# Ledger of designs, part 2: VH-VL binders against C2 domain-containing protein 3 (C2CD3)

Target 1, 169 residues: C2 domain-containing protein 3 (C2CD3), of Homo sapiens (Human) (q4ac94r1171to1339)
Amino acid sequence: SSGLLDVGLRYRRSPRTAEGVLAARTVSISVQIIRACGLQAAAKALAEREPALQFSATVGVNASVTTHLSFLPQGEQRRTHPVACSFCPEFSHHVEFTCNLVTQHCSGEACFLAELLEFAEVIFAVYHENTKSASDIISIESCKEYLLGVVKVPTKELLIKRSGITGWY

## First folded at step 4 (VH-VL; framework fv_levilimab)

Design A23 (from F8 with heavy chain N108D)
Fold by ESMFold2-Fast, scan of step 4:
Structure A23 (fold): chain C 169 residues (1-169), chain A 123 residues (1-123), chain B 111 residues (1-111)
Amino acid sequence: as target 1 above (169 residues)
Amino acid sequence: QVQLVQSGGGLVQPGGSLRLSCAASGFTFSDYWMSWVRQAPGKGLEWVSGIYSGGSTHYGDSVKGRFTISRDNAKNTVYLQLNSLRAEDTAMYYCARQPYKSGWSLGDAFDIWGQGTLVTVSS
Amino acid sequence: DIQLTQSPSSVSVSVGERVTIDCKSSQSVLYSGNTYLNWYQQKPGQAPQLLIYAASTRESGVPDRFSGSGSGTDFTLTISSLQAEDAAVYYCQQSYSTPLTFGQGTKLEIK
């Protein structure tokens, strides 16, 4: 197995503040989740960890993907809606994150988004959503999401490829 | 009346297991994140685990791999399964709810707390 | 992980006096104008109670003598006129990222 997710990342900076106005800078990071593929291997690995889950070779998973920027609060994560019964789901999902550079501080010093992008990651977590509920022990498990895989994409290249980056990860 | 009522604590030997329960009433349970926070005798607060309404789970580093958080939205209950217990897991365990906004993957402040359940790990 | 350090660890004051408790974060917990820093009060034998969220917003039912301030990495909880029932341990907490973390606590005693 190679890449699980076909994604795109783009970075855009807001215009410079006019003279005599308190400096405020915002940037936008756009994330596209186009599709996932090859989830059979991940589903098999999950079934080995969670034997109560049963997967058929002809039935897919109910996949959803969360997106998290490593330098933002986890409450700012985004999630695709689930795609049912597929090992190669198409999400065609777009999400945008906006950040205010002037208000961020690290150890009392101002933190610049460019510096954060140098060391940061976009973290994609792919889940199987179990939506079924039963009266036995599975009813407790039906509230859980099952991790299929994690894809981390470094944001460093957004500093040098201003048109963005795309590909399988 | 909004409240969280806990049960399931007790005395257990090292290596043992316990399941803690937290029953919610007076609010729409599925609209809230639920967390467990513990406090060793005479010590400060330590976040243990949290769970989103849809089931996504998060754990503190000291308990990852040993503890499992789960919830049953139909029963308005959140659970914490404690396995491979150690003496340092001895603490009062609190459940607490956290509000969230649409699209969040983590709750904010703990606005309502359970009464606490004592877990003692001793031989 | 985000570390929160409170100061002082313990303080003893008289009824009617002003008290300030500081909380320092190892990194910023500010994003897009929102500050992910909360304060809790824990009285002996009781569960903690939320006092302040978003650094400066008082929880419903909390007396107005309690106030929070600060942004980024430095935060302060102030009790403007201490009352006997305020004897408790006070904790700051960040909800910026997992793992969620608390400060070590400040014990407030009435002399």
Scores: ipSAE 0.007, ipTM 0.546, lowest interface PAE 9.1, mean pLDDT 79

Design A24 (from F8 with heavy chain Q98E)
Fold by ESMFold2-Fast, scan of step 4:
Structure A24 (fold): chain C 169 residues (1-169), chain A 123 residues (1-123), chain B 111 residues (1-111)
Amino acid sequence: as target 1 above (169 residues)
Amino acid sequence: QVQLVQSGGGLVQPGGSLRLSCAASGFTFSDYWMSWVRQAPGKGLEWVSGIYSGGSTHYGDSVKGRFTISRDNAKNTVYLQLNSLRAEDTAMYYCAREPYKSGWSLGNAFDIWGQGTLVTVSS
Amino acid sequence: DIQLTQSPSSVSVSVGERVTIDCKSSQSVLYSGNTYLNWYQQKPGQAPQLLIYAASTRESGVPDRFSGSGSGTDFTLTISSLQAEDAAVYYCQQSYSTPLTFGQGTKLEIK
């Protein structure tokens, strides 16, 4: 079975938010992350790659997903909340990216959005977030992230499918 | 040299029609959004219509249903068809381009304007 | 429709003085961190020329005595050290939403 993430993508010329409706020179790209599944193999690979992590690949992972449009700066990424102890986490996450109809390629060159979407991708990075207990009462233990996998969904179909694109990737 | 050269104005009777043309040179015309902005004698600026590179059109409330904007990328020209003209349509009509301002992607402003074409609607 | 109101409607100032022109929008023209407010200069018998875009960014070739400021709904064009050639009508314009709209204009006269 192929497919790590169940996602939905939609291109909206006049998003229903008041701000989006009033800004006729912009559009929204809607991204929905419904769930991930089949994370067992990735978890096993992570345990072998990061033995110092000392986590059990039989219990599940604490998965989060980062969404990035390939033509936007890395600082425009969005992230889901982690879902604990699951190989099939359900995120039910929805995020919108507001884009100018005339925008800039990440290389610094100006392009029309439609031209960028013809060659662009939505990049989903799936991470395990390993939270450690405080080792000392005055210490702050932070969550560390470990990459489980990457899914890339081409955006060119958004220009020709008005209902958007949805499915496992 | 980047420029917009206009033609097609004149005197017309109420109810008449005119077609305005705006010929672009010195830049890649197909990459730009184009607009028409008018100015009645002694009055301020009023946006009339705009057309995106892909052909999507927008109109000001006072001209909807009467005016039609179009473009011919092979001829580097934007047009404004004026129908059912009224005395209050008397104005200087300017074409203007809207570039992408890539460093900021802000404002979306009219950086180059045509010289203007006078349209007079009078009996 | 977004309405832009400029003040003053007319002002007369001497060479070397500083002048400010205000533009008030009926609603915010800020969208996702971008401000869609521009300023134009129109001299008698000429087409308008772009001075400032994105509220505060000066167009190339425009003297640094021209500056723009403001956010949301309240904007100001400032001209420092006025020169005789600055006599013109100044317009603010929003490109936030169609229909695009202009302020009514401010006529600047140099004594």
Scores: ipSAE 0.000, ipTM 0.473, lowest interface PAE 17.0, mean pLDDT 78

Design A25 (from F8 with heavy chain Q98H)
Fold by ESMFold2-Fast, scan of step 4:
Structure A25 (fold): chain C 169 residues (1-169), chain A 123 residues (1-123), chain B 111 residues (1-111)
Amino acid sequence: as target 1 above (169 residues)
Amino acid sequence: QVQLVQSGGGLVQPGGSLRLSCAASGFTFSDYWMSWVRQAPGKGLEWVSGIYSGGSTHYGDSVKGRFTISRDNAKNTVYLQLNSLRAEDTAMYYCARHPYKSGWSLGNAFDIWGQGTLVTVSS
Amino acid sequence: DIQLTQSPSSVSVSVGERVTIDCKSSQSVLYSGNTYLNWYQQKPGQAPQLLIYAASTRESGVPDRFSGSGSGTDFTLTISSLQAEDAAVYYCQQSYSTPLTFGQGTKLEIK
């Protein structure tokens, strides 16, 4: 397995039935972020770009991951909690995105969401979080995040594979 | 006073490069997403690129692979590196902020715009 | 990509009249109760300025004669009593999905 993130994506249909009226169907897209690994190279590159962060190349990073579905508003992105001091953090993070099925001239496969998924991506951004000690109230507080890497996973196969998409990316 | 002040721009030959800068003041720069929006002479607005507070980037299809957006939160500045310029890249380039912080304004709109920087790519 | 179509492309009206500008989206820009549709005003020689965000919320400092309405795919910007300083190009914009997109613009001229 190569890649930075061990993830899983699943597509789950949950049709709504409204008596006497057709309601828009809802679909749940399940995203799991199991772990990241091999962050040594990214940490080294970050330390070279930010000399004050040499410590991240020696002991580990404080990693967090954001998940963004390319066809949803950016305000709907999710974030894992940070995992401290690790080059192979385990997140065991699970979230669901509820997506409405919109029918314009749709009949079965020709649904709006299906068209979006053909060209869409799940975008994972991996950050190092450099935070100041909470006990130091005299010094200037510093709380800053640094991008370690971006992983993009196409969603086109979610329409075809009931088992979903899993693996390292 | 909340401001975005742009610099850079000018006349370049096709295939050339240029770097645009947008300096922010009067607000906490790191709390905002920043975008570049361009407008060709006499035409409408086209979104070019955006960058989150932490550095994640997005690009419009016409510029992907040629333009690079970046930011320096310590200097309160967002940049747009223009490479492999084409005649159709000739436009006024605006930087703009949009709120994204928890408890943010709805609609994720561009509430403050820079004055614009003209980029001309000649024949 | 989400396409936004404005109508009319241009309009000429007198001071004091009511003006409506329509914006139609190729798909819904509503998610979890928030509508990602915004309106901007661009006066000659100036950068655009935000008028309305989230379809119907007026930006701070914008006169109350400006209002926005609509949901899902059909949106309207209304100027209830036109003033001379309102001569501008008006753009709708979606912030739902990248690439972010704008309508083609409506040019508003004063007679």
Scores: ipSAE 0.000, ipTM 0.519, lowest interface PAE 12.4, mean pLDDT 79

Design A29 (from F8 with heavy chain A109Y I112Y)
Fold by ESMFold2-Fast, scan of step 4:
Structure A29 (fold): chain C 169 residues (1-169), chain A 123 residues (1-123), chain B 111 residues (1-111)
Amino acid sequence: as target 1 above (169 residues)
Amino acid sequence: QVQLVQSGGGLVQPGGSLRLSCAASGFTFSDYWMSWVRQAPGKGLEWVSGIYSGGSTHYGDSVKGRFTISRDNAKNTVYLQLNSLRAEDTAMYYCARQPYKSGWSLGNYFDYWGQGTLVTVSS
Amino acid sequence: DIQLTQSPSSVSVSVGERVTIDCKSSQSVLYSGNTYLNWYQQKPGQAPQLLIYAASTRESGVPDRFSGSGSGTDFTLTISSLQAEDAAVYYCQQSYSTPLTFGQGTKLEIK
């Protein structure tokens, strides 16, 4: 099987409480990450590439997932909290991306968000986070993180499915 | 051959406006993110704005609300509209290309730069 | 915002010597096993050019005397066996998050 992530995607025109932004000018793309499963194979492959992770990879992973919309700025990517020591972490993570309904690009022509979604994708990157220390004072040091896998979900179906897109990817 | 050719600079009074252009050739322009980076005379580099392949934009705090980045994929050109210019906006402005592929590109960096366009804001 | 601090601000060395330039980030720029730190070289009157990306990967065409190292928050650009053409200002840059930021630059003069 190829499914790493149980996700849900929905296109909404009524985003959460706006502060200075009217719903009519923006839409919300809702992303739900329910869980990841089957991370054993990815962890074994990671341990093969990164021998230093042998022990951590065999006892489960400290998984986190980043969400990036291919047409949004790099700084707009979101991240789940990490879930410790599991090959099937439950995230129950929900985020919304506020997107302008109309953008300006191409030869002076306004382009609707719907046109961007025809060719865009939601990119999920699943990581193992290896922290150096558990103490309060030492835990402020940088964590190392390692890529377990990447999942891409096309957004074109969001334009025609009111119920959104759900499933394993 | 990858080329980024810039134009549109000049001398302008405080409060004035200019539009900078960066014409790209030698690659599939729509597949790349584009940024503007400026450098005041004798000073370091400062990232000003970026526009992703899909048209989404981001700005540095010093220029937000005054500058507008845009792109025309049919003409392979990225633009920077400079409004409400101040003396401290005086700089060489560079356009630069960022390779981005889905997931994570290694490093996400500026691999090609334009020649630069000088903007001078002075009374 | 991520702040990058370079040291030294300037250095003068002879052809054939080794020099190191340090770059310290105010927060980690490591993400998914990839380090979002890059090094650029800028000669007077020219646009910057990419030397190293992902902390340690040399850009195509860059001589092997240039090397990068480091992880997380502390990074070093090393130039072994300096050549006269290496006189330039060197900048580190993070691409981890917006706004993208550069170090203040290190001016390298060759005697």
Scores: ipSAE 0.007, ipTM 0.476, lowest interface PAE 11.3, mean pLDDT 79

Design B10 (from F8 with heavy chain S56N)
Fold by ESMFold2-Fast, scan of step 4:
Structure B10 (fold): chain C 169 residues (1-169), chain A 123 residues (1-123), chain B 111 residues (1-111)
Amino acid sequence: as target 1 above (169 residues)
Amino acid sequence: QVQLVQSGGGLVQPGGSLRLSCAASGFTFSDYWMSWVRQAPGKGLEWVSGIYSGGNTHYGDSVKGRFTISRDNAKNTVYLQLNSLRAEDTAMYYCARQPYKSGWSLGNAFDIWGQGTLVTVSS
Amino acid sequence: DIQLTQSPSSVSVSVGERVTIDCKSSQSVLYSGNTYLNWYQQKPGQAPQLLIYAASTRESGVPDRFSGSGSGTDFTLTISSLQAEDAAVYYCQQSYSTPLTFGQGTKLEIK
């Protein structure tokens, strides 16, 4: 389908200090979430799936985006602040994933960056965050997330493009 | 001599579970990625799951959430845990190694295969 | 997912003849100068065996009559002087991205 998120990805590798080794000690994958657009269809689908929400799908959604690197544990995902009442929210959000190839941070064993990036993905999940407007008490039960869409961006090109990759996905 | 020896197949009812094992010898197991590939009777090959030397896993769409691949580098063994089995999971299951011990092994191909273990799911 | 389509689905040839098997990928499997397309041979009752990796490199121990060619999306396996022992099913496979996928296979029969 059409693109949902405008994102940018770059990777940086720390210099090696020991001779004769091929794996990097520390690598960083920089992720920018610039904006989402065209959320009207997802909003309409959500309104049909969850009629109890009773929100107007013509006004906008309160969108937040989670970022997850496929070879890191789910608990290391990051999240943007929500942007209220918009079908084209602008996040201008930057996160950096740091992976130490020799530690538990990279699945507990030494790994090679080229092997990981060849099949890996950066996974973005876009949510609508809703809280009942009439509630005087805010609690976890009153604030619920609803999935609008998922975008997966392959990391293969980061091994070729020194300046990174940017575009709609 | 390099070899992969498989075990753990059998006949199970739908909804049942099995654990397949693939024991490696003759090479440094921890340097290789390992995969499971299956073949239904009279049909073609289907990749099921793979595991990197460090433990990262990948799955085919038909088995996500039901199958779990794991490895024990100290025992030179890769495992496939099959849960919530369906009739369409009936197949010969092969383990195979990929010579991806350094970045950019050409072709990333399955150069050594196990003998296969039959899994039959039937009432 | 990357889809691989082989042609023909089956072929019957005589000993000494040349046979070609084609494999078409739904997208390019070339990355940084490396082609992630491999060929396997499977004889009845046996596990598959690697014949060709990286589109054109013959695996150690594989006879010279087997060769691979192609790039990007279109690939060919050629057996130049067919022997009786070559009766088997042949599969192409991509290792470019997960899920890894195989072609549907080509059955080669000897007349």
Scores: ipSAE 0.000, ipTM 0.478, lowest interface PAE 17.0, mean pLDDT 77

Design B11 (from F8 with heavy chain G55D)
Fold by ESMFold2-Fast, scan of step 4:
Structure B11 (fold): chain C 169 residues (1-169), chain A 123 residues (1-123), chain B 111 residues (1-111)
Amino acid sequence: as target 1 above (169 residues)
Amino acid sequence: QVQLVQSGGGLVQPGGSLRLSCAASGFTFSDYWMSWVRQAPGKGLEWVSGIYSGDSTHYGDSVKGRFTISRDNAKNTVYLQLNSLRAEDTAMYYCARQPYKSGWSLGNAFDIWGQGTLVTVSS
Amino acid sequence: DIQLTQSPSSVSVSVGERVTIDCKSSQSVLYSGNTYLNWYQQKPGQAPQLLIYAASTRESGVPDRFSGSGSGTDFTLTISSLQAEDAAVYYCQQSYSTPLTFGQGTKLEIK
């Protein structure tokens, strides 16, 4: 297929007029993670990097996706539930992020959300979650994660297409 | 139909022992981490013990060396053995599950709780 | 150990009002894009019930008036339009590391 991850992006404002949008201080960015496909190559590369990691290439991976907006703090990320034993996992996951309408530019100018979205990205990180038990795993901090791939989707088109953008990336 | 049903509480003298049981039904018990959380009368919640991946066990500092958590996956039951009981162990004891396999979006939260078992340590 | 501090310790408000309860963690409870902070409601004589997990996601069956927000170390539980049935003690909890810890609780009383 074209791309690894099938996603949808849309931004939404409570006011629906130009005057209302100008007065609004926040906007929501809606992210839909529909499915991933073609994870065989990534899984093979992971197995070569992590020889001790045991999983079957014929069964699939346990994939989860972490979503991050490049202009939000690191702590404002979201993760899907893992989908077991698949090279084409279906997530059907929806998440919303809230964003400030205005940011201050370093030159002393106000930088509105529209200008911020012109240069920003939605970052998707696809992980294999190893289900193998370890006696020392007692907290999330101790859990190992295995990166399968990263997909970056520019937010520039959201300024033009208010109905949203969707497709494989 | 998902539930945790507790038993085994009661009145016991200082220095005594007691075993609490928590029977699970309506879900695949072996897919979940299990913990015990207690609440002294009029006080807040205190995590006591948990049994995690690979049946590793962990304890709060106040009970370490005196309490033992265990589970029997064939019987869908988690246990808490209380030894060398003190007056300060008097509390309502709850068992609760953490849906580890449901992914990190659940914050490994306690999504299902037992009804509680009262333990009173007094002469 | 991670310490959680809630404020206020108690609050008394009228039906229909907005209530906010804050929880501050002594260290970050963020790992790999997810926040390991949860909120529970405990009504008199009952076991605690999960309301919000991962800081901001409502548990299935929890009314829309409950919402969670925050990141890193500062978290807030909001009840947008208080109902009489919401009288309870509310606890934040971290599942980031053992020992797992709870905040001291916030008692919500309805006028």
Scores: ipSAE 0.007, ipTM 0.500, lowest interface PAE 8.6, mean pLDDT 78

Design B12 (from F8 with heavy chain G54A)
Fold by ESMFold2-Fast, scan of step 4:
Structure B12 (fold): chain C 169 residues (1-169), chain A 123 residues (1-123), chain B 111 residues (1-111)
Amino acid sequence: as target 1 above (169 residues)
Amino acid sequence: QVQLVQSGGGLVQPGGSLRLSCAASGFTFSDYWMSWVRQAPGKGLEWVSGIYSAGSTHYGDSVKGRFTISRDNAKNTVYLQLNSLRAEDTAMYYCARQPYKSGWSLGNAFDIWGQGTLVTVSS
Amino acid sequence: DIQLTQSPSSVSVSVGERVTIDCKSSQSVLYSGNTYLNWYQQKPGQAPQLLIYAASTRESGVPDRFSGSGSGTDFTLTISSLQAEDAAVYYCQQSYSTPLTFGQGTKLEIK
């Protein structure tokens, strides 16, 4: 009930230098997805649109979360493993996105990462993964995903908060 | 069988509105980002709008504020609401999917396209 | 915005010949070993179809006479031993960042 996702974002200087060069030219943006909670409301809303889906206090949802940094290429999304049968799944998921300090990402011109972070966001999408088996003799698994919610976290504070950004969103 | 089946085109007057629909079948719709790409008669391809599985939307500068993309993952359908239509919006409109999962079809290409829906804006 | 420029704008060649189409990007579309540059074929009256993704990987079902190459900003689509059915408009496209953009297209005609 205190937001949908418990997340942490951190700006970290890479201990490695690019191409063996002494000066570091890359940083890591660290993303932690600790847990989701309060998925009962989202599941109820989903079940109202999809009558074949039933959620109860004893069953829960099979949740997974995707992470996308708005200023990175579309294909650089990451996904948690799904957590079965819970309205408050714990993911304990940690990923790092390696970013160059200077990119040609802003309208074809050179752009500093700090300038991108002023207006960028981390986009989290929470899904329910529904599985069905047609037969126990020849089991054909059909896995279909349903959106439970979207959480967007602005990145502008990553440059001014050394401890990073953490909390429920 | 993977399919994108489009509907909702037609002839409208300048300033009018239309809603285009693109119904997906044969794949897990929520695993894909969806886009609309248009092509004016005799011209090239222009990306119009995209929607990520999470509902994040993006628009080409020519349509910002006039067009709205949306999706209903429960119905496996993506929509494009066209408002304040202009003569220069006359085009064949295609819906197309992009894989975005790690390890899928590198390059996030449009691997499946709908058949196209013609929109004609004329007085 | 990332701009893609194709050359030539049109080309007319005979069956059995080799043709190359170039695509130049205004900025690099490479990230972490993945190249966000794709090629499409559009025949008259049809929707575009994917030929090559990630600069050099041929889409399933596409004949092996089609190949893609290049990295960073300079890309080439090659059609070896051209067939009559290859008459079409060819587009390069970047999926690196929104707005997604296409090249202006290259019209390939068979003599």
Scores: ipSAE 0.006, ipTM 0.538, lowest interface PAE 9.4, mean pLDDT 80

Design B13 (from F8 with heavy chain Y52W)
Fold by ESMFold2-Fast, scan of step 4:
Structure B13 (fold): chain C 169 residues (1-169), chain A 123 residues (1-123), chain B 111 residues (1-111)
Amino acid sequence: as target 1 above (169 residues)
Amino acid sequence: QVQLVQSGGGLVQPGGSLRLSCAASGFTFSDYWMSWVRQAPGKGLEWVSGIWSGGSTHYGDSVKGRFTISRDNAKNTVYLQLNSLRAEDTAMYYCARQPYKSGWSLGNAFDIWGQGTLVTVSS
Amino acid sequence: DIQLTQSPSSVSVSVGERVTIDCKSSQSVLYSGNTYLNWYQQKPGQAPQLLIYAASTRESGVPDRFSGSGSGTDFTLTISSLQAEDAAVYYCQQSYSTPLTFGQGTKLEIK
């Protein structure tokens, strides 16, 4: 653990639809990414690994962070806006994942969200971004991402701690 | 034309090492997730490892700690370093790409595959 | 790990016949209206080829006789009018979570 990200995770049970307030309940898992710090070492390593980028580790990076819940499809991850030229970027980013309390399996068995959270984690990947595109709606976007670091936060305490999980990871 | 060209296979003794390469052309390599999928002679397909467009890595349980996937976006190439090889690792190894970008990643399927590289581990 | 079970393991049919291959997932591969299940065809000596993605969408260039259906945990690949060139092994695959997994395969042989 390198203490790269200041994050907050919170479990909230809420009604999903206006008319379905009493009919169905889902859970919202709220994720806050407040800031990253200590990116100088990662930036220096990136500059050595990718010399074609021709960037100095002293100047700072264009950092963005992806959030992935380990039990959801990888394609359902979220991303912050990039923060330019900083080794301690402030994201002030908040996203919410809507999760069903119970999932049906092919054998007819239920898989409870609480069981998933016992072994799951929130995976944060910190990237340096270089993105250039003259794309239309039909064009494939060109995005060059360079991994700076990965932070994994276990979710098992989300149902136990009312205030959620907060701190550096 | 979209193409994946593989190299680096061969015969190696148990405990040995090999590095497989997969060179991509005809598309923006950095926009895609890349995976390695293997197939033992006469057997089915097994996903081995994947690397995200930005460099994050994932591994199948049978190879975790022994294999290392990496990519070089400047060279449009994905690599698989095979260490501590066992007879059970004998297989045809394929590289394949997956779309990842929002709006075109439906199914996140392996839409283009390399020709395959044979790895034989025998004493 | 998500396990995919195909049935049958092997089938032998005549040209012009209809064949169905089932794939059952140990858990749902559906999220937010998107299904992370794909079908591949592998002919002897060749790399696999994508046939169907997202359970029911045919890949470009794949003949209309191939179709996919299903949701959640139960999926089917249908070949409505079998042709000689369809002799192959067919695999379902989930891209919902790592490790990515394939079904054990169904060998389709033509009489």
Scores: ipSAE 0.013, ipTM 0.587, lowest interface PAE 6.8, mean pLDDT 80

